VHH binders against Salicylate/benzoate carboxyl methyltransferase (BSMT1). Designs and how they scored, part 23

Target 1, 379 residues: Salicylate/benzoate carboxyl methyltransferase (BSMT1), of Arabidopsis thaliana (Mouse-ear cress) (q6xmi3)
Amino acid sequence: MDPRFINTIPSLRYDDDKCDDEYAFVKALCMSGGDGANSYSANSRLQKKVLSMAKPVLVRNTEEMMMNLDFPTYIKVAELGCSSGQNSFLAIFEIINTINVLCQHVNKNSPEIDCCLNDLPENDFNTTFKFVPFFNKELMITNKSSCFVYGAPGSFYSRLFSRNSLHLIHSSYALHWLSKVPEKLENNKGNLYITSSSPQSAYKAYLNQFQKDFTMFLRLRSEEIVSNGRMVLTFIGRNTLNDPLYRDCCHFWTLLSNSLRDLVFEGLVSESKLDAFNMPFYDPNVQELKEVIQKEGSFEINELESHGFDLGHYYEEDDFEAGRNEANGIRAVSEPMLIAHFGEEIIDTLFDKYAYHVTQHANCRNKTTVSLVVSLTKK

## First folded at step 5 (VHH)

Design s71 (from f4 with K108E; framework vhh_5c3l_4)
Fold by ESMFold2-Fast, scan of step 5:
Structure s71 (fold): chain B 379 residues (1-379), chain A 125 residues (1-125)
Amino acid sequence: as target 1 above (379 residues)
Amino acid sequence: QVQLQESGGGLVQPGGSLRLSCAASGFTFSSYAMSWVRQAPGKGLEVVSAISGSGGSTYYADSVKGRFTISRDNAKNTLYLQMNSLKPEDTAVYYCAKGPEYSSSWYELGEFDYRGPGTQVTVSS
């Protein structure tokens, strides 16, 4: 266990009695950063697909923000959580390009733009910072502009920015990660997440934790964003309204639990260790997002869209390679948590089994995934 | 649908020059890094040169640095490789390849997700 984490971000609001689980979670989020991200092409491809789905919403909100704030001479943008460097810069480029094109069209001077990249302190910010000169050179040639890029290390479940300083906030595929594993999961033994066989108490525990976390996120961002500032958020979500135990993306964790169950039968993992392991993850639906946003009350909803696609379209490769790509992607986000709980020795065997399960269970490759894109205006 | 088509290969004497061209379609050419990747007989793929979407940044493998020049014409969706002082060791099939929009490793082989059919370059007397 590394106590150094608390000294890095002393304002972090994760007062948790399960330090082991929290440390593992923090390490898992760091897997998405650095030059190693290019070795996980499947994960990068999914994130780019998600960004492309959100792009029209991001562009519209950036334009409306500029117009409603009467073309300010300074803009501060925050990119929140868990993106590899390349995907964060794609979003930043779209924002800067949108601002510059709009300003030129209406014959206004382009603002100075500060771009704040937020991730946990364990993220490889040095690789990101080394990329900035290249990015600014590209931006100068294409847009005759530049931006100032800096890091904002810390959890977005804590204060990150000074009061009334941000104009635009963007976050892609980060808010599905909870601040901690929910309490009261004793009756969900053998499952890493919600499944069709889970008790309703497991659903309620996860929903309650999501409601607390997302409410806290909105409250914190409301202090940091200016009035009429905009926020665009993309979630892993679900379309199911009637059956709370049916999940579009549930197969990720179901395959992992099945693979761990295989290791229990082979004597490599104890049943008690499997029963004690739960993912700090939640896939909300449209109604759950609306309820939290309306109850917290600081933001107006401008747009809320649902986008679905099957995993076959995501991978665009043969079934054998698709199974390996999914295994590599899930390994990237879960490996540090798994090592912390089960030990390093099982990891290669575990993900060989995961890839096998994807290959043998056609339904897993044909599962739909759902993304929710919401845009908000600060009241 | 992404399409890349190389041209300009051929037989040339040691010390000679060739200019390769690649016509690109099916994507926003100016937004993506592009590269020239070669495969010599019996050897693996090697990135010899890469260029950023804007053309502002370039990469060259040590084996070709000072002899080859990569360039692009974003108005014409065309990538070029000017090859000077050619050596027998430059004999290979040369592929035009599509890379990433923004990546810290934008010139690495693993970043290139699509390649053309290739054009043969043979350097001999």
Scores: ipSAE 0.374, ipTM 0.764, lowest interface PAE 3.9, mean pLDDT 81

Design s73 (framework vhh_5c3l_4)
Fold by ESMFold2-Fast, scan of step 5:
Structure s73 (fold): chain B 379 residues (1-379), chain A 123 residues (1-123)
Amino acid sequence: as target 1 above (379 residues)
Amino acid sequence: QVQLQESGGGLVQPGGSLRLSCAASGFTFSSYAMSWVRQAPGKGLEVVSAISGSGGSTYYADSVKGRFTISRDNAKNTLYLQMNSLKPEDTAVYYCAKGPEYSSSWYLGFDYRGPGTQVTVSS
């Protein structure tokens, strides 16, 4: 039976994976707590940094899509995992600008553009939609154009759009979140995620869950995208040259594990609570992405690029400020899951510990986090 | 240092064919859109054809559509233009041009061009 209270026909809507899928997605993608101004600032900086890495790939694929579809008069774009507020529009602006600049250069009329913003139903779409008039005003000034904005609430591990309707799909820093915590992590005690002390069984469990989730994602998007449509995806990833279990001592989930262990030592968190908590997260490498895409078979890989950056230190000279900024960023994406498992009372203390751990690893913070950018064409 | 060198130009009769080649070096060829740009006597520069970095997308000016074919060999760092059914109006210096420093973005602009090769269509 579907555990959602609004299920009127449980047999029609029933799926054994849906309860865990819905819960994991809501908690992983919901950015609702903490200092709102600092959370928005940190999220905005991260989103702009990630987009700057993906921008050349996004621009290229947008141009090639327009040319291969012979400059259609209508384009439907999807932003998957759009978040809230003006950050939802960063990639959308680049896409629309690219289309309009290209059309002007080839002396063709710009298409009408529908922009579909996707996130879970709990996302604050109302705040995002209040920004639409300002966004269209900016587009009129810069591009002499406008767009139509729609919400598409739901998990992207389910169908979201009508068949053969999308021309371009973009997703940034969303697909590293799994539909659910993998099964069989009992041997990974004291760790929130994979680390050098984890057993091989933990790596296998996370990899299997990622393979299942990403395969499902590709299958679903293949139903919704037109032939020769494009998809550009950005992941938190890892370098192929490293042991699958290897994570840097300053990896964000390792620092969070260490911070929670401090709270266990101080008697604020039970050891059993820490042992039971695992992140529904996976950082794939290039080979793992290629294997899933090839086996699913609906898409051709146009390009796959690896980029490095520092999550907290890239814009701050003061190590204390860098630690606080990284803590605010990690808090924004993890706080709902942490509250659900550990309770609200520990959160401020936890992220004070986290900021301190970032500061103590000043030399390690200059090691880059890896982002993978992949572009795909629908066969 | 970016280098582009065209070859294959010459004198040809109306209705004839020529194949232009451009050897590229000094940049990651597959990451950049490439174009063929021409300048007829007394006229400005015209982009006649462009190709994306991957080779998956092409553009042709209306004046050459159906007669010219652009292609690239990324393994050989070489750009080609196959010109069929040549007309006197096609007489121009033809330049191989590299797209701007934005991956394979193929705006009609270019940031580098070669020295050019003369194509003359005359009896």
Scores: ipSAE 0.000, ipTM 0.200, lowest interface PAE 18.5, mean pLDDT 78

Design s74 (framework vhh_5c3l_4)
Fold by ESMFold2-Fast, scan of step 5:
Structure s74 (fold): chain B 379 residues (1-379), chain A 123 residues (1-123)
Amino acid sequence: as target 1 above (379 residues)
Amino acid sequence: QVQLQESGGGLVQPGGSLRLSCAASGFTFSSYAMSWVRQAPGKGLEVVSAISGSGGSTYYADSVKGRFTISRDNAKNTLYLQMNSLKPEDTAVYYCAKGPEYSSSWYPYFDYRGPGTQVTVSS
């Protein structure tokens, strides 16, 4: 008997009252955007919309993985850049459901499934872990199965998992974030990112950093994933054909730059601070993704598709609501770095201006922003 | 425009049964998960049951499991809740609720609900 477990042996009557308390808590998490009456969070809607674009690819690759590995009795899944709360489980549910349905159809027992949730240590893993009992309870109801959930805090630009242990990797809207701001951006003053007025050297700097980061990511995942394991990745990307600098006037980083310039004119932000701020972000195109994957060489491309996407207009609603949705989404991903550079006091005013700029450009028709979905098999 | 209209509520004795219906319009019914949620006097909202767009997957809260059955008729754009062995604790306004397009039935999150129908279990 291990002495570490002496005081952890469950003897509580949790079957009497605990289920109602747990359900009440997780119900609140499911309804985090309001009371459920035409009221759910923009972040939850965005994550669900992004998953809807990737879902057919994710389901197909999960099925093919199971078949090609001859229905293993154990599966380890990684969700990279998992976010917090219930949103962490959207893709995981689809994966587990796909596995269980397939196993039932071919008259095989469902595998034991380990689900590893990865994000930076600053992510609210505590809220996510509180949702795990509810997730397993629902999974038992719908699929007559459960899974084991683990946290893997750390950068996915480093090793996260033991060698040859992962069967399926999923990542949604995470890999467009660079490990660091590129070097040699001094000629791109006043711009948070690439714009039509940026010098070619800015494009080259961002591309080189993306190539290094994505190559490193693939190399690290190649050590952790089994042969014939699958990876499904979704990026914010671009469909730019002839000019890598071209972005629409209503591009989200252009609108944020415009909003910060408004604060400079109002005396709330110094020009020098704006000039020193650059986004550690890159929106690749299909060809750039193919080149990195082929050059790194560990993975075969199964599918690589581009889908038109607007952060504020991903469902039918008015321009004002779309402006708030986009402002909320951009705030969620940029707020920590904006606070670190500009201070907390400007943030509310900044995103009020951002929402206004979205409203002014709501009818921009020449969008270059797309969602890229790529599926890979480990060689 | 999404429209949901519940019916079938009423007064019933403990141990009795009721069947609720929800008529849906303004969206492709078969593409969306649907839920039944209730609110008892002085309490918050409770999701009691959910069903996937195809009807292939269902969810039930522990408080109603084994007593309630959710079903749908996609040809008629109608959601149902069969309630058996009713208890005084089941007294609530029952709402039909629509999930987002990409919502799975096991995840009983909803973005729209109907006006509700009153169920009263009393002797």
Scores: ipSAE 0.000, ipTM 0.143, lowest interface PAE 17.9, mean pLDDT 77

Design s75 (framework vhh_5c3l_4)
Fold by ESMFold2-Fast, scan of step 5:
Structure s75 (fold): chain B 379 residues (1-379), chain A 123 residues (1-123)
Amino acid sequence: as target 1 above (379 residues)
Amino acid sequence: QVQLQESGGGLVQPGGSLRLSCAASGFTFSSYAMSWVRQAPGKGLEVVSAISGSGGSTYYADSVKGRFTISRDNAKNTLYLQMNSLKPEDTAVYYCAKGPEYSSSWYDAFDIRGPGTQVTVSS
């Protein structure tokens, strides 16, 4: 997992020196073929890989939206959980390119496009806005067009947009983050999330919270999107139907739990503090998504796909380097929550232990995870 | 192997109607966008209409909008074009075309396999 690509905690801020790379942003957008094997860029590689997986679904839904709405002269697009910097623009570029190429081929005028970037208020929108002129320069080169970009700060578990204003909504790797930690996890002590040793009650608590959150999300988006508007969502998920305690994703939360237990044994963290800490995270399966969408009832499912996904982070030849890189990844997405609960003094030691545990679990380095892609039409 | 066979063309007077059919085989019909493409004498190919794999989305060229209706029957692997209020300018060979395998970008590439069906609008 590379934390710079997947901002699954929307308010997380990365170092400014890692975000202010204008040349890397321009180069990433201009790359033909997109494989970048000899010019590895940690700033965009995983995000491009996630987008490549979802791209056929995103392209089809963008084209069908334009056709069904009879080529409107104005389109409003929302990117939910957009993160910061140049990564905010990868899916938006694909959407705008798809619209402009389609319009050109059918001899229609390209619409004016408003792109709304949503994340929590603490997100570094100003760093993202620094890239807007460069993004528009690339759009002028590739599509002879531009877009208008603005921020919509707030939780996507609340209203964000005016009624019946959005035409296309996209969200990638954000909706697996819950609005809050589920209640009644006392029987899951020592575990930050669901593991094979967790009681069924822990699974039920996490599932119940996910169902409430995703239902609320759909209801709120249904008020903001126009009829026949489209929504494309990508989740970290799982393939299991019969064993709710089995997880297809890497052991990142288990390794973090083990690292915190080491600190308890060394007297740096109290057992009670560890027992009180739980991740607001859930990896759904296809059936769970389908049930929530059908029960809420505002959207028709166009496509719902499950994909095996290799994060690519573990391709490092040196076990030590691989362990350090994964530790840096998990640190970036979890550090603010860890500091708030345990204090900042333990963080460096915690992720040194995390890196060590990754090296001991070499069997997980090339393991695929599961991603779910769903596309929806507003009824 | 992919096969497309057009039918239903003929001679019709201005203001008349025709229904074109395309029988498809050799691929999973419901998974592909389909289009009707025409070629008038001395002119290039023009995409007149397209339909998504599910039938939920349609496109019409400005020249035929409001007069032509595209539809499909995925159970019968058949594509249709209902042509109403025909004009002399609609005179062309009409081809059925399959969209690209991994994209709904039917406008970028047409896979034309059949001989087409001739439509002549003349008094």
Scores: ipSAE 0.000, ipTM 0.343, lowest interface PAE 15.5, mean pLDDT 78

Design s76 (framework vhh_5c3l_4)
Fold by ESMFold2-Fast, scan of step 5:
Structure s76 (fold): chain B 379 residues (1-379), chain A 124 residues (1-124)
Amino acid sequence: as target 1 above (379 residues)
Amino acid sequence: QVQLQESGGGLVQPGGSLRLSCAASGFTFSSYAMSWVRQAPGKGLEVVSAISGSGGSTYYADSVKGRFTISRDNAKNTLYLQMNSLKPEDTAVYYCAKGPEYSSSWYPLGFDYRGPGTQVTVSS
């Protein structure tokens, strides 16, 4: 190797704030780092299921945006928290197709479209960008159009785009992830998340962190989106406020907690390590979303829908396969955090135990887990 | 009922060639992107190559670019992978995979079904 080339290579170093717990935490959430054989198929199937629930809302809002902006000649779209790089194009294809079909229907020329893919800097953007020429060839064949793809690395709890530049923002199953683990969880020992045995202070801590994070997200996006621009967001949520501590015995974080307790019992994980681990996650209900949106005040709610789903049945699978599918899906979203805290050695055994717990709870069919799809218009 | 069946795997010397085939049934073959995905011993799944429903667009992983060629015959419901200049590192189980069932989606690097696989072993 010629060392003279070291100084001609663009800097690969990130921001120097390496001691920021929030930044370190969001790096651990990078889903591309967790890609493996089990997560690949499960993550792709789950993303397809999530998009299928949001597709009608996404299509309507894309059409209404085009009409209300009087068919701009240029559109800038952002996909926030693109999860694994390879799934980034699913929603983008639907958006571009919707725009082109609408323009043909009203006899207008299609706009030039910039598509910005956002995820943390540690995301494998190179794999996604290698796919771009193939994606554009397919768009030329199906839609007689192309798009321009850009990366926007960084947390969506910070500014990502220039002021008044975005027309459409989409985010799928990203905003239920908090910027950090809430404070004041010292009394929620042995629980990865809220459960029936959790104190009210744990619920308040999670709700408070969600309110801060979602308010910040809305404020930041309000600066970046044009007036009458649209935003479509999908959350993992819950149906009711009546008992905020209630979770079904089949709740995925409850089953993961049970699986980790098995490893503590077997001496593979220390009790203190389990007690120190909390999921930076919140499943809001419809009322909690409305209150944050209304209080922040920059957006009008167009639609807010609740869709029930089963993590093991996102495709038509038999009940025996549902347990493995659910284990693979939960592994895909949690593996980086679990490795960072517990180490890599326990992961395969942990998810074998998780799959077992799913089969033992096959009769718990009253899951409270839902997908919340909200569409917003910038005032 | 979706069905995918691979054939054409086997043992081959380094530098040799193999042609894999995948017979598809139970869906409108020309409406879906198709891919070849492999798994080497002790490794995760790798998308090797993908082809759009029309056959007009193809993708190749950097590890196989210039050596492998994907093609399809929509009249025969068959997907092919021509593998040239094979290396020991190409040793894996190769799966035929079908893209997702969106009417307006063609995402070839994602898949919702895969076949049982065919073993390719490259050794001297």
Scores: ipSAE 0.000, ipTM 0.221, lowest interface PAE 14.4, mean pLDDT 78

Design s77 (framework vhh_5c3l_4)
Fold by ESMFold2-Fast, scan of step 5:
Structure s77 (fold): chain B 379 residues (1-379), chain A 124 residues (1-124)
Amino acid sequence: as target 1 above (379 residues)
Amino acid sequence: QVQLQESGGGLVQPGGSLRLSCAASGFTFSSYAMSWVRQAPGKGLEVVSAISGSGGSTYYADSVKGRFTISRDNAKNTLYLQMNSLKPEDTAVYYCAKGPEYSSSWYPGYFDYRGPGTQVTVSS
């Protein structure tokens, strides 16, 4: 083993077989990563809708950052948790355009802009890098400018950037993914996530893991961001405060669980493999986000908004098309984890069953999910 | 305003050929990747082929590799799809689509805009 590599891997990896499995899931948590129709088509639709929802907050915070930092000649932006990488340019374009338009309006020279794209090392950064010349050509036409793009491979639950180097951090639909599967989920057998039938212990295990992970994330980002720098984060979340087992997005993982149970019934997946599989996912509410941010203490909350959000594959007139669009979306974000745990052989059959379950369970269609958008200023 | 207008569809026998064209206006055509997307009756959208803004990179779905060729003429703001060895399963409405802003559309991606479509029917 390379000594450098040993120092970069989680210590958890070598403790036992279960820790090895958890490390594999964390390592596979790059979501889509592929050039196929399922990964790019579904993720492009989702990312565009999420950005459209968050755009006003992103624009305001970019403008306020520039003004409060007194128009720096150099800006370093981080995009955290990009999947395949291509869609990260949507937010980056909005940031660069906002800076350039603002600078023109106040008669200031536009800064040089470094854009750092972060995802796990297994992410296909080369596909993103191949797109950079096309992005800069477009940026030159629209803004008479260009940017410099760098990769920052690694978990955002570790240090990624040098101290006091970042001016703006953006992350969209990434922080709901946990560093690892929570412990003490034995009583939640057959469920991939929290459901209405889950024990309170499952909720507490997921909440505890989220609190640890988000606290760690904020602490690490506080070292890397300049004072008065801004961070804009978008989460899949929930509005329910009084019923901890109610989840606005629970149907995603419930339908996936039902599809896997079908494969157990058909003898294609063992019951023990299903019982061992849990999603490293958490959908916080507004209060849970506020408590973590306030307790960690490095950031002021500028804005925290809750939006009812249609993922764009509900409201299809054709039930068959709606089922396939849902399956494609969930496949794009879950396929690497599913392959790591169950193997590649079941994937096509699994998502055929998922599409069928969407068509048969009307309550899982035409449903608005909840998204939380929070903007933060470094103290 | 962005406008895309497809033409060249029609009825053709299995094994036949058709050439689809798409006239584009209202945006800097050469700066955007373009795609052909189809929808067969009772099925979802399938990205058939995509081409980069310069024409230097192309994508083809496995169902059409070796049979279809995508090309573009940036001087004429026109996208083309040459379809050879057509099969009954190629029957669909074919849409010209403008690639998403600042994302690669030589890969299957969501489209910012698509045209009204042109019907291709492959039947004996």
Scores: ipSAE 0.000, ipTM 0.119, lowest interface PAE 21.1, mean pLDDT 77

Design s78 (framework vhh_5c3l_4)
Fold by ESMFold2-Fast, scan of step 5:
Structure s78 (fold): chain B 379 residues (1-379), chain A 124 residues (1-124)
Amino acid sequence: as target 1 above (379 residues)
Amino acid sequence: QVQLQESGGGLVQPGGSLRLSCAASGFTFSSYAMSWVRQAPGKGLEVVSAISGSGGSTYYADSVKGRFTISRDNAKNTLYLQMNSLKPEDTAVYYCAKGPEYSSSWYTPEFDYRGPGTQVTVSS
C-alpha cells in the first residue's frame, strides 16, 4: 500500500479526518472477508484462541487495577479495534466476571461498569447493540450485575475518550497495522513487506513508522487513562532478535509477493506497479516494544509474553481446498488495496496463484504465528 | 470429558413436527449457553437457535422464528428443539453445541464443542 494510494480511495474522508481515513483503510485489511456461518465460526475460534492466550494476563491486570484503585464504585473499560463488535463481548464478559468475583471475595460492592466498544464508523454497531439486553440479562443471572455499552467510533491513532476517564483498555490483534505505508521503500522492489532479500533501508523504514505509530498510540491513551489504570495489548509479532530481515511468521505476504511476481513474468502486471505496492504492517519483537514503551515513558511494563501457535488449515483436510480457503482469507483482507493499485482484472488470477503457492509450501512454511501480549500500568 | 449426543431426527413430511434432544455430560450443564446448529447438503453451518444457561434467554434465526422452540432441562442435563411446521428447506444435519465459559452462544454465535449430529429429512 503506497501512501499516495490511500488518498485515492474516493469514499473515505481526506482533509479533516486524514488519520481516520488512513486508519479506516488499514483496518479494512484486518477485517475478515468470510462469507457465512463457516467463516464466522472459524473466525470466532481464532479470536477465542487469541483471547485464551491473553486471558491470564487480562485477569491479573483487572484484579490488580481494582485493588490499586481501592475498589472504585465506577469502572470504564475500552475495547479498541473490535472488528464485528460481537467478539468484544468475550473479553468484556471476562473482565466483568473477574471484577465481580474479586469484589465478592473481599466483601466489596461491585462497581457500575461502562463498556466502550471502539471501531471504525463503518462497523455494524447496531447489530451488536441488539444483543446488549440479552447479554445484561445473563450477567444478572450469573453475576447479579449488568453493564452499560457505548460505541466510540474513530481511529485509535487519534483521541477517542475524555481525559482521565478510562480504567482498563484492551486491544487484540490491531496494533500490528500501521497508520500508513512507510516512506522510503523505493529500494524494496518486488516485495510487499520485509523479506530476506530486502535492503536494510526497508527494515529501517518499517521500524521507524511502527515507532511513530505506537508512540502516538501510547501518548493518546496516556491522556485518556487514569493513573494506575491498566492496558492489555496483543500483537502479531516475531521472536527474531539478531537478524531484522528474518521474518518467521509473515509468510502470507511473501506468498502474495511471489504471486504478483508471477503476473509480472506473464506480462499482466507492470514491474513498476509491483515495486510501488507495500503493506502497512509491522511484526515487532519484544525488545522493540520495550524500547518504544520506555522511551514514551507514560506506562510501566507489568508483563510482556511471547506465544507461538499454528493458524493451520482448519477448514479442509484436502491441501488444495485448504490453500484456496487461505487464499480467500488473504483476498478478503487485501482485495480493496489490490484492486485500487493493480485493477480488478488480475484479482481472480492472482488468488488462483496464491492458492497454488500455499499448497506447494504447506510443509515448508513456518506455520507458527507469534503473538506478543503486553500489559501496562499508567504511571 | 465433554460429551454431547443428539437424538430424535428422522424422516418427516412437510408441515410435520419433530422434537430433537441432546444429552450432555462432562461439564456443569446449567452454567453454559447451548445452541442448535444445522448444515444442509452443500451449504454452510447455520445457528438456528440458542438458549442461555438458566433458560431465561433464547435466540432464533429468522428462518425458524415462530416454528421452532428451544428449551432445556438442567436437572436432566438435556437440551431440546421442538420443530413445528417443517419445510423441505429445514432438511439438514442438526448439531447440539456448547457455548464457551466466558460468553453466551445465543448472542455470540460461537461454540466450544459439538455433537456428532442427527439427520432431519423433510420430504414428501
Scores: ipSAE 0.000, ipTM 0.155, lowest interface PAE 16.6, mean pLDDT 76

